# Ledger of designs, part 100: VH-VL binders against q9h9l3

Target 1, 176 residues: q9h9l3
Amino acid sequence: PRKMVAIDCEMVGTGPKGHVSSLARCSIVNYNGDVLYDEYILPPCHIVDYRTRWSGIRKQHMVNATPFKIARGQILKILTGKIVVGHAIHNDFKALQYFHPKSLTRDTSHIPPLNRKADCPENATMSLKHLTKKLLNRDIQVGKSGHSSVEDAQATMELYKLVEVEWEEHLARNPP
Below, E stands for the ipSAE of ESMFold2; O stands for the ipSAE of OpenDDE; V2 stands for 0.75 times the mean of E and O plus 0.25 times the DockQ between their complexes.

## First folded at step 3 (VH-VL)

Design Ud24 (framework fv_unasnemab)
Fold by ESMFold2-Fast, scan of step 3:
Structure Ud24 (fold): chain C 176 residues (1-176), chain A 122 residues (1-122), chain B 107 residues (1-107)
Amino acid sequence: as target 1 above (176 residues)
Amino acid sequence: EVQLVESGGGLVQPGRSLRLSCTASGFTFSDHYMDWVRQAPGKGLEWVAEIRNKANSYTTYYAESVKGRFTISRDDSKSIVYLQMNSLRTEDTALYYCARDEYSGSYYFDYWGKGTTVTVSS
Amino acid sequence: DIQMTQSPSSVSASVGDRVTITCRASQGISSYLNWYQQKPGKAPKLLIYDASSLQSGVPSRFSGSGSGTDFTLTISSLQPEDFASYFCQQANSYPYTFGGGTKVEME
């Protein structure tokens, strides 16, 4: 089958001055954009900075949040063996303390044909918001209340679908 | 071990109501879409209704033949999915299966209960 | 609605035979087709999902192929436990629809 999912995570600041990024929400969608997983996640360390303007996370979201260790197990069960699509996905994998095979990873921030379609330099790193606006004519991450990881994961999958045929053929000829 | 156990079937007269239940065990019920599929005596399979999980807002879908008469719902705290059947017709006579909807590149029913029989007759 | 036409309605076969069942969709459904086996008095059992993916625990003699509108289920060497009814199901669009079924009977 088409074993492909898209992921987007929200992080909060822990550690000294809130400089450590800790997982606080994860959303995973399937190829059609249906939500497979969407949970607030309680970091094992004290939250110093909710980064609410970007993460959308507030203290009330932590009350019934799934503990990190349990959430990680659930998430990895979904990701293992699948093609995982994300934007700047190395940050999500770091927050999950997880190494996904490069052959099964698709990072929409590093796909040259996608930048070309958006009239951007092929080697530039463009934001998810910019690519979604240019290629899907859709505004995401609107306002100051923070981002929706569901919305971001759905946009990421739709962006990948625009170049899927070409990029999979490229990867088959040029394995990572 | 994944198990789905249907109950609530019986003999009812046309125009009456019946509620079916399906109790799930052995998996994280709240993560899965749940479906009802029926089979009339000696006939094939007919999909009846689906309820999505909490992450997809418990969205419901119905076959045209049951729209407005049947309501699918769930209680994640008890791991039960329900099918409320109103205004029953003789054409609703069937064995009713509860099925777990799984996703891996596409949607499919990987586990089924044994079914509960509904007979609509005078 | 997407109509699923399944053929044949029944087939008589012997142990060791190759059996092929066909399913045709009234419109394109990509690879979103599943196959189920049903034995008398029992619930259906998933055999194949996404047109060609073999479900865990299902013997390798079962295989599926096809995309778009035309699909086949093949049993390469029929065994005694394979005498049953088989149903295809499209999962492309609501409402989900099943084929009429194929009964595999002993000759």
Scores: ipSAE 0.000, ipTM 0.480, lowest interface PAE 17.4, mean pLDDT 88

Design Ud25 (framework fv_unasnemab)
Fold by ESMFold2-Fast, scan of step 3:
Structure Ud25 (fold): chain C 176 residues (1-176), chain A 122 residues (1-122), chain B 107 residues (1-107)
Amino acid sequence: as target 1 above (176 residues)
Amino acid sequence: EVQLVESGGGLVQPGRSLRLSCTASGFTFSDHYMDWVRQAPGKGLEWVAEIRNKANSYTTYYAESVKGRFTISRDDSKSIVYLQMNSLRTEDTALYYCARDEYSGSYYFDYWGKGTTVTVSS
Amino acid sequence: DIQMTQSPSSVSASVGDRVTITCRASQGISSYLNWYQQKPGKAPKLLIYDASSLQSGVPSRFSGSGSGTDFTLTISSLQPEDFASYFCQQANSWPYTFGGGTKVEME
């Protein structure tokens, strides 16, 4: 039926003391985990805090980065009309300044059956790292260099696939 | 009456460590970000480090010149902010001020302590 | 890092003079600039924040102006207690950076 992709974005701090989160990298993978998009993105505002520990972004990555307006157009063309999977995905959509229909959005941080499979409380918000370790026996977000948005998007798709049949059936009975 | 009192400065040899303390009174310490700013003898001001409040996860920021060597921390129960200084260099010789971070249209340092002197010399 | 260039380094002035100090940022910082006064042996004191906002208790002879990259601190009629060093500081991004200072000395 409808095509499915997974997304993960990295943000840097802009504005006073870096309090504004601005998009600085976006990775999109298909259902099988193949990369459809992976670009560093240059925010329109001056970067004051690279948040490198978490984002993995350094000043060198901005030298050949795609300007925000151009990157946004490319990304939206990929996402439009597809089921989009992410973890705490509202943050990604906010950074993209984009509204994706709730009926086509899947957030692995808010899927009760996924938490149940991980032996976690169904109503808790578990990190991507924890769920991936418990359910896929894989360590992600390892080391001091920040996160890989490709790795995170791939893990997010694999986690969703564990509950896809059950969750799609639930959504068909209980539309958002 | 807002007061900030620094302590812990002294004379140390290169490569050694010191821990500075700043005791705050007269305001709700736990609501404020806190900063350290230093001034070398006869020179200008240099920002060193900032620690945010609990609502912002005690996030810390450092000047490149001290990153990896200095650690800022706080104890809200005692109203104290600390600066742990390791691997000290002669270039770290300065008067160290504790400053309260406030926001109204912009971030600014509205209260400063009198400072504590750190001398790194053989 | 954003470099703050402050001018002049020193100025000799008499009581009653109008004194202007300028501060230039290497990049746009909007209005996120503060001014501090420092007297010998004392801690800095906040005069102006957000480029033009006068701190409570600071005399009205002090004023700030500017936005983007160019900023000015003005003392309209210098008083004896105003002989001091003055520093600008950008609060737009880490690391926070200060100007080199301007010493206002008695002529």
Scores: ipSAE 0.000, ipTM 0.472, lowest interface PAE 16.7, mean pLDDT 88

Design Ud26 (framework fv_unasnemab)
Fold by ESMFold2-Fast, scan of step 3:
Structure Ud26 (fold): chain C 176 residues (1-176), chain A 122 residues (1-122), chain B 107 residues (1-107)
Amino acid sequence: as target 1 above (176 residues)
Amino acid sequence: EVQLVESGGGLVQPGRSLRLSCTASGFTFSDHYMDWVRQAPGKGLEWVAEIRNKANSYTTYYAESVKGRFTISRDDSKSIVYLQMNSLRTEDTALYYCARDEYSGSYYFDYWGKGTTVTVSS
Amino acid sequence: DIQMTQSPSSVSASVGDRVTITCRASQGISSYLNWYQQKPGKAPKLLIYDASSLQSGVPSRFSGSGSGTDFTLTISSLQPEDFASYFCQQANSRPYTFGGGTKVEME
């Protein structure tokens, strides 16, 4: 049977000048958009830049956050063996320090039929916000207090479902 | 071990109310969706109601036959799910099962209680 | 509501027989179909979820197949403990709906 989840992570800046992206929140939803995991995650390094306008993360969220090593174990337990959908998902896997098989990875920022439905160039990398507005007529990432990784993961799954049949057939004929 | 124990069933007259309880143990109750499924004497299974977990805002769903009359709720601190049954009808006579709903990749009832009997009769 | 039609309503079989039960959905449900076993006087027990995944602890003689609208539960070699009622259930959308059941009886 089909096992598919969508993931979206929020990162904060650590390291010199806050240039390193460290995992600080992760949301995972199932095929129907139900939340399977949603935790604030405490990076092992000092947070230099919360990047709050984009991440939605503030110092208060770190007080009872799950330590990175524990959160990583929980997240990988959910992802292993499943088809994982994300938007620019390589960033999420990098923050998790995790390799997911390409055959089980679906990146909605690199699915030509999805861009075509949105009247965008097939090979362009379009933002999640743009694709969601164009194809689902829904505004996400609104306001100035940061993004909701739950909302983003749910939108990502819904976008993938629009092209799922066509794209899975393509991948069966053209394995990655 | 995982256990679900239903209680609160009994004989009740049409139009009256009854509240069922299901006490869970052996797992992290707060992570799971919980459902009520009923079975009329000698008949098949009928899904009645579902309540989601905290991460999914305790959203509730009902079968059309009970909508507006039944209310599902839960108390995560006590590991109990409830079914408040109002305006009972003779057609509500059944064995009521509490079931745990797995929701990671799909939905299925992996554990069931023994059930509690509700008889609606004059 | 998605209607689940289960066939046959009953079947008489002997130990060692191959038993096949069919379930049909009134609309596409992908692979979101589960199978349950119920013995007299007892609660249902999950056998198979997501059309073909065998639940932990369930004997390998049970298998499920199908997708879309047509699904099958197979018992490859019937054992004495398998005489029971079997129900399919769709989990594609709420309200969840069950098939009418199949009673597997001793011949």
Scores: ipSAE 0.478, ipTM 0.817, lowest interface PAE 2.6, mean pLDDT 92
Fold by OpenDDE, second read of step 4:
Structure Ud26 (fold): chain C 176 residues (1-176), chain A 122 residues (1-122), chain B 107 residues (1-107)
Amino acid sequence: as target 1 above (176 residues)
Amino acid sequence: EVQLVESGGGLVQPGRSLRLSCTASGFTFSDHYMDWVRQAPGKGLEWVAEIRNKANSYTTYYAESVKGRFTISRDDSKSIVYLQMNSLRTEDTALYYCARDEYSGSYYFDYWGKGTTVTVSS
Amino acid sequence: DIQMTQSPSSVSASVGDRVTITCRASQGISSYLNWYQQKPGKAPKLLIYDASSLQSGVPSRFSGSGSGTDFTLTISSLQPEDFASYFCQQANSRPYTFGGGTKVEME
């Protein structure tokens, strides 16, 4: 059976000069794009830079945000045992201070067949926005209000579905 | 323990209205999609309506046979899902089940109530 | 709409027998097929989801197989408590539709 979810996280800047990326929002969708999780998350450290232009996070979103430790537990419960799809997903896992098994991880930023389908170099790292436009004919991350992690997670899942059969066969023959 | 308890069934004449309720307990109600499924006497099962959770904008779906007449809704604060049935017809006579949706690749009904009987007769 | 054709409509069997129920979809539904058991006067109970996944608490004598359009529910060794009606249900597309049911009765 398919136990697959897609994840996308938004980060804010904490620590000295806001150079530390801290989890501020996490969205998880199922194979059909239904939202399983979507919460604003309160970092344990003071936020120095909301990075609103990219993250979409504002101070008001932190008022009732879920504390990081609680959110992390909720998220891990969802991810455990699942195939987790994401784009540049190592950043999400880093922010979560959690690392999913490699054999159960799918990173759409490192799938050569996906790039090939989009007429991109197979070994290049393409943005989610670019791949989504090329392969799904959809515009994401539009405007100045910041990204929608739900939208990005859904796009990521849809992209993966385009190459799922081929890529899963490849992984079966070449386990990480 | 997960429990679903339907209520509101009864005998009504054609054209009348009836409102069914399903009270849920034993799980985080707000996280789940909820459905109504009915079973006419001595017949099979028929999906009636679905309502999604808050995260999915409470989107609703209906069987063609009830579209425009039935309305599914929910109150997460009370853990209740409703089925407002208007313009009832004799063919709406059935035992109405409340069912919880669960997901693993696709959706399935992992818990059902005992049902509430709706009889439409002149 | 997707039509689910279930067969047989009824089957007479004895305790210990192997029972096989078939469900055919009018179009491909991948593995999005669920099986339910219903006893007289009771609500349906989930047995199998996603064609072959056994629901927690269901005895291992129940199994499901198939993909695409043809699916099978198997009871490897029928027990007294297994005499009931069984229904398949596709979850590929709305409206979700059920098979006509199979009544497993004592021979």
Scores: ipSAE 0.014, ipTM 0.626, lowest interface PAE 8.5, mean pLDDT 93

Design Ud27 (framework fv_unasnemab)
Fold by ESMFold2-Fast, scan of step 3:
Structure Ud27 (fold): chain C 176 residues (1-176), chain A 122 residues (1-122), chain B 107 residues (1-107)
Amino acid sequence: as target 1 above (176 residues)
Amino acid sequence: EVQLVESGGGLVQPGRSLRLSCTASGFTFSDHYMDWVRQAPGKGLEWVAEIRNKANSYTTYYAESVKGRFTISRDDSKSIVYLQMNSLRTEDTALYYCARDEYSGSYYFDYWGKGTTVTVSS
Amino acid sequence: DIQMTQSPSSVSASVGDRVTITCRASQGISSYLNWYQQKPGKAPKLLIYDASSLQSGVPSRFSGSGSGTDFTLTISSLQPEDFASYFCQQANSFPWTFGGGTKVEME
């Protein structure tokens, strides 16, 4: 169904020793991989650790970043009522301080048929990078400049599309 | 309110060129995909071209019947989408509509202009 | 290209009638189908998107159904303002393609 979007968020470290994960970028793509939203987001707390190697976030990205409360409103408007696809998506929802209905949530880190296609144990939690390489023959998250949340969201949607028919059928028989 | 106003239509001879414009108002033009759809006299609708927004690299798509002859472009600072039509043929005769393509989750034309008439005749 | 075959080409109906228009895709398009209404001398107006989602401001007597290759637009109780042409459009893949149209005419 085209009322389906994929999301990927980047977090920075805030709080004591940078141990709290705070939203600093969010990318949302539609079913075909087109970008619906891609903004740097300014956390309400002081950034202790940019986690640049993974997040790709640098101090310069914060200069014109959208404040968290405003960004959250924009993001939730896009997500509400849609099937939302993500990888380890509970981390994204936690950073957004948002609860999305389980019936409309699809987590590519917990879809047994997807792991099966990748020749991985069905109940293992595989990384997005590994599944994308195995199933789409593409390298993502390359280098030391951090991840592209747009690239990650696009890969996540494409991975879900590989199992969409069989997984939606499974969910219809076994509602969450 | 959302408004799309087409202009630039007219009577031209085969082989000539014509440029259509569509001026948008009432929404954030730069966030939307824009399309041209035509309708020959007494006939149905035929999609012509689409241009995506900046976040999607201004990617363009064309119907096979116009590929290589027509070019879609946009100027976000003026809220205008253009259709440059070269090597016009009699079969390009139609009313040309500008349409906004809503793409957040689905693709559909939620607003249309009134159209501008292009007649290609010798 | 995905071909959209629309039927009937025309239908004569009276106010209060139930009118059904069908659209068939030459290949599976899931639910990526839109319906438009066009009155003489006017631009098309979106009625339904994603096979069954009613556009805001469109009367509830209009409904869409179907998935895969076969789709239906239903007008449950035809009103005077509903005499118009109707077009389906697939939004699965480029190029976007439209059905040939159905004219709903007064009996």
Scores: ipSAE 0.013, ipTM 0.645, lowest interface PAE 8.4, mean pLDDT 90

Design Ud28 (framework fv_unasnemab; at its last look DockQ between E and O 0.46; V2 from the best seeds 0.00; counts 0 for: pae E 6.1 > 2)
Fold by ESMFold2-Fast, scan of step 3:
Structure Ud28 (fold): chain C 176 residues (1-176), chain A 122 residues (1-122), chain B 107 residues (1-107)
Amino acid sequence: as target 1 above (176 residues)
Amino acid sequence: EVQLVESGGGLVQPGRSLRLSCTASGFTFSDHYMDWVRQAPGKGLEWVAEIRNKANSYTTYYAESVKGRFTISRDDSKSIVYLQMNSLRTEDTALYYCARDEYSGSYYFDYWGKGTTVTVSS
Amino acid sequence: DIQMTQSPSSVSASVGDRVTITCRASQGISSYLNWYQQKPGKAPKLLIYDASSLQSGVPSRFSGSGSGTDFTLTISSLQPEDFASYFCQQANSFPRTFGGGTKVEME
C-alpha cells in the first residue's frame, strides 16, 4: 500500500467569462501526509477569474509559476503506477488532461463505507470539509482567503486510511 | 550520477565543536530529506539526525543522545547539508555518513557518502 | 525508542549456501523496514526497502519478507561478493533505529 499518494488541485477560470477550469496549483502527499509536490502552475490561456475565494490563487502566484506542460510532466511522473487518492478526483484528472486507471483510483467522495462512518447516506456526494470535520474532528477550508491544496490532500489521505482495509478488500472482490 | 561527499571530520578534544558538511550532486537536492548516520569503530550503525525539505518546512529530528548538542541544517542554494556538533564527548567518536532519504513511498536511505571520521580524545 | 534485535550476529557460509538473517522490532512497524549491505571499508548500500521491495540493480537472489515485528532477509545462493555485514533499519518512527548487524563470513 505505500505506493499510494493523495492529490488535490486548484483551478482558475479561463475562456469565455472564466467558465473553463484550468489547473493553477497541484499538491501531492505520500501515505503519511508528507508533501511530494506543491507548485503553482501557469495555465497556457489567459486567466479571466482567479476564483481566489476558493482556489487561494492570486496574480502574484503566477509570476514564477511552473508552465502547465512542464508541471503536467512532473505530476504524471509521480502519479504513474501508484494508487491515487482524491476527493471528486475526476475534476483533478480533467484539469491535468490525464487518464489514470480506474483500478488505481480512489475517490473519497464515492466510498460508501466512509459516508456510513460519517452518518451520511452511503451514495451521497459529501464535501471534503464535512467528512473531515465529522470523522477527523478537524476544520479545513476555513476563512475567505482560499483553500490550501496541501491541507486538502492531507485530509483526503487521512480519510481514506479510515476505510483502506475494508475498501481494498471490496475492490479485490469487485474489480472496477 | 548521485554523489554525496562529507568533510569536516578530525581529531578534537572533549567539549569542543566540529561542523561537518555534505555536498550533494547529481540530483535535485532541494527535493530530498537528508540524514546523518554514524558508525563507531567496529560497531553498528546509529541514526543521528534528519532535516526535511522546504515543502515539509525544514523540520528537524534528532537521536536522544545528541539532542541539545547537535544541529542539522541545510543550504539548498549550495546543495550542502551540515551537522554542527557542540560539546563533543568520547562516545561521539565515529565515522559520520551523509545519506539521502527517499520518502515518496516509504522512507529509506538510497544513497550514502563515504563518510568523514570524527575522533574525540584527550 | 523501537529496539531492533538482529540474529545471528555472525554466520559462516560457503558459496551456493542459503543464508537467512532475522530482525525483530520491539513494537509494530508495519512494513517500514529496510535492509542494507556493508562491505569492509565501504558505505552501506540499500538492498531491500519497505520489507520486501528489491532496490534497482540488486541481484534477485536477495529477498525480504515479514511485517509487524518479525522480518527476514534471505540470500538464496550465496556468491563471493555477498560476504559482508547486513543491517536492518526501521523507518516507522523517530528516532530511526538499526539492528546490531550480521556478519556473513567465508567458512
Scores: ipSAE 0.588, ipTM 0.859, lowest interface PAE 2.2, mean pLDDT 92
Fold by ESMFold2, look of step 5:
Structure Ud28 (fold): chain C 176 residues (1-176), chain A 122 residues (1-122), chain B 107 residues (1-107)
Amino acid sequence: as target 1 above (176 residues)
Amino acid sequence: EVQLVESGGGLVQPGRSLRLSCTASGFTFSDHYMDWVRQAPGKGLEWVAEIRNKANSYTTYYAESVKGRFTISRDDSKSIVYLQMNSLRTEDTALYYCARDEYSGSYYFDYWGKGTTVTVSS
Amino acid sequence: DIQMTQSPSSVSASVGDRVTITCRASQGISSYLNWYQQKPGKAPKLLIYDASSLQSGVPSRFSGSGSGTDFTLTISSLQPEDFASYFCQQANSFPRTFGGGTKVEME
């Protein structure tokens, strides 16, 4: 059967007024939460806004960061052929300039059974922080130093496991 | 080619210590998890310990039967994994294998050494 | 700990026979199950990982199937070099645990 990984990315602002989101960190964990990849990534364009409050990215992280083209190749090699779990994962794929097959994509921000377990509206887009607190009794993204993409990827995988059996059966009956 | 060569086994009295070494070659040692598995004479296989890679903080895991007595460690610069065995008991008598745990998001022992024999007796 | 129960403990077979070995986990392990072959005086050799994936260099007469708690190793046509002991091993949880083994011997 197919192996499953979870991904989380952090972005910085590039382009005019720093409004373009460019990949600056990516973390990938396996089903058990082991880290398979965790690198700072140097965008191909000038960084206008590090967005540090949310991204946790600072100038010193870019000094030895892996260039985007190389990092993208490494990341896609890990993702190929696998079920990829993420939270609002479209943003991560956009930053990677990549679209993973929909049949192999799981987005914890859009799983009705997961919202139901959290006593949230089924069609609402809930934050990773909120779902993790409600369903795993854990606080993530604590403080003002930005997010940890490793912590976030691990939380995302744990959330998916709560609904994995039900949701995989649903998807088998209702192919995307 | 991938090679794992164990050494450091021998005959020791109960309560004494030994340190096993496993020298690795033919792969990027620092990326892989490494394990020790033992086999008592005429018996099945028993997993003993695992050490993870740097990306996973060199986290270690132990079988309950050896926890507190054995310590797994690694030196990535030398491509060596160690098993420090303290307070040895006769039940620790076994052939000790070094095994590579494949680093691809799965867990399986794809390469094994030939083992080194530890005999604990009075 | 997850207990791995292999059946049978031994089997007598002839060259050309189909041999089936089963392994049952005491709780669900998804597909995190590996199969090893061990010949007398030698280290174990990986045959199958992740329940059904054939390791490089292993003959195609070996196959694995199953998920959850029930797993099977099949040798479609036994060869002289296949007389050995076979072990399953779960990799879902710590401690890693092995089945008790199945000895495949000449009849």
Scores: ipSAE 0.077, ipTM 0.676, lowest interface PAE 6.1, mean pLDDT 91
Fold by OpenDDE, look of step 5:
Structure Ud28 (fold): chain C 176 residues (1-176), chain A 122 residues (1-122), chain B 107 residues (1-107)
Amino acid sequence: as target 1 above (176 residues)
Amino acid sequence: EVQLVESGGGLVQPGRSLRLSCTASGFTFSDHYMDWVRQAPGKGLEWVAEIRNKANSYTTYYAESVKGRFTISRDDSKSIVYLQMNSLRTEDTALYYCARDEYSGSYYFDYWGKGTTVTVSS
Amino acid sequence: DIQMTQSPSSVSASVGDRVTITCRASQGISSYLNWYQQKPGKAPKLLIYDASSLQSGVPSRFSGSGSGTDFTLTISSLQPEDFASYFCQQANSFPRTFGGGTKVEME
């Protein structure tokens, strides 16, 4: 468990119509919820859509943002060798242009025991917000300021901890 | 090379105040939690306070014995952690160590200063 | 608060001896247990972290084990430079707390 981290990323839109999701913020927390990394990140391409209502990213956040290549190196250094927990984490990895080993990845959006615990269909994809409310009795992603990747990462980790023992046993018997 | 150098210790009367400083070098100070640990003469180690880094909102924790009297703070621009000690008591007499706290996945004090002596006496 | 009970408070040993120091927590602390060595007039030095991880630069004769509430520090073959005081410390919760210490003395 000590070599476990949770990650959450915020993306902005780049490309001709802003349809390309580019990393603009990344937060990483340890097993205890301590923040290991939280940086605004400057995409290599021009930002067309900040997606502020969801991402919480504003133009002012990019003024001193860490260049993507540098940030990616910093993030990968933290993730290497760790069990990485995330929610719909394939999106985060895609934005990072990095794919963590499947055997070391935990996606809380695809953990049937977690959904079961929340009285949701086991094979359904539930939002982080819903699971957090149901299982942790906590409201996240509230307000008009957009998401907090730190808050989301912390919630993700706490959710996983609820089913960690059961899920790790399952994975041991059924390695990906 | 990691180095921690405490200063500010001295002899004071009960009820007085003293501010300790710890100057860090040889590492990225702003990334680490910093702690104060004290050791009374001939006694064991006692944790005093912890201050976390910017990413963790500079959150502070205190031993009950010093809560309300001591304040830990830091200046990342100067790589200094402070311990403001008010309403000093005789039982506060100790060698005060500054320690770097590793927090990435574990919590331990991997580097210590040489300490600064605080003596509270009438 | 989590109380750390360290035993023995002192031990007399000879060079080459196997020395074992125990630390018991009043409640479960998982593996958040660190061991420090302190020589007279010197600051503590980290030996073991996370119950069993050897700090870089520390001789392999030092080892740690345990989880939950019971932990041990072992010196497989005591060397002259190992005569010192040793302290356990829990990092599971606040306040951080140390054991009372064990003084390893020359027989």
Scores: ipSAE 0.716, ipTM 0.891, lowest interface PAE 0.8, mean pLDDT 95
OpenDDE, second read of step 4: ipSAE 0.683; ipTM 0.882
ESMFold2 (binder alone), look of step 5: mean pLDDT 94; pTM 0.953

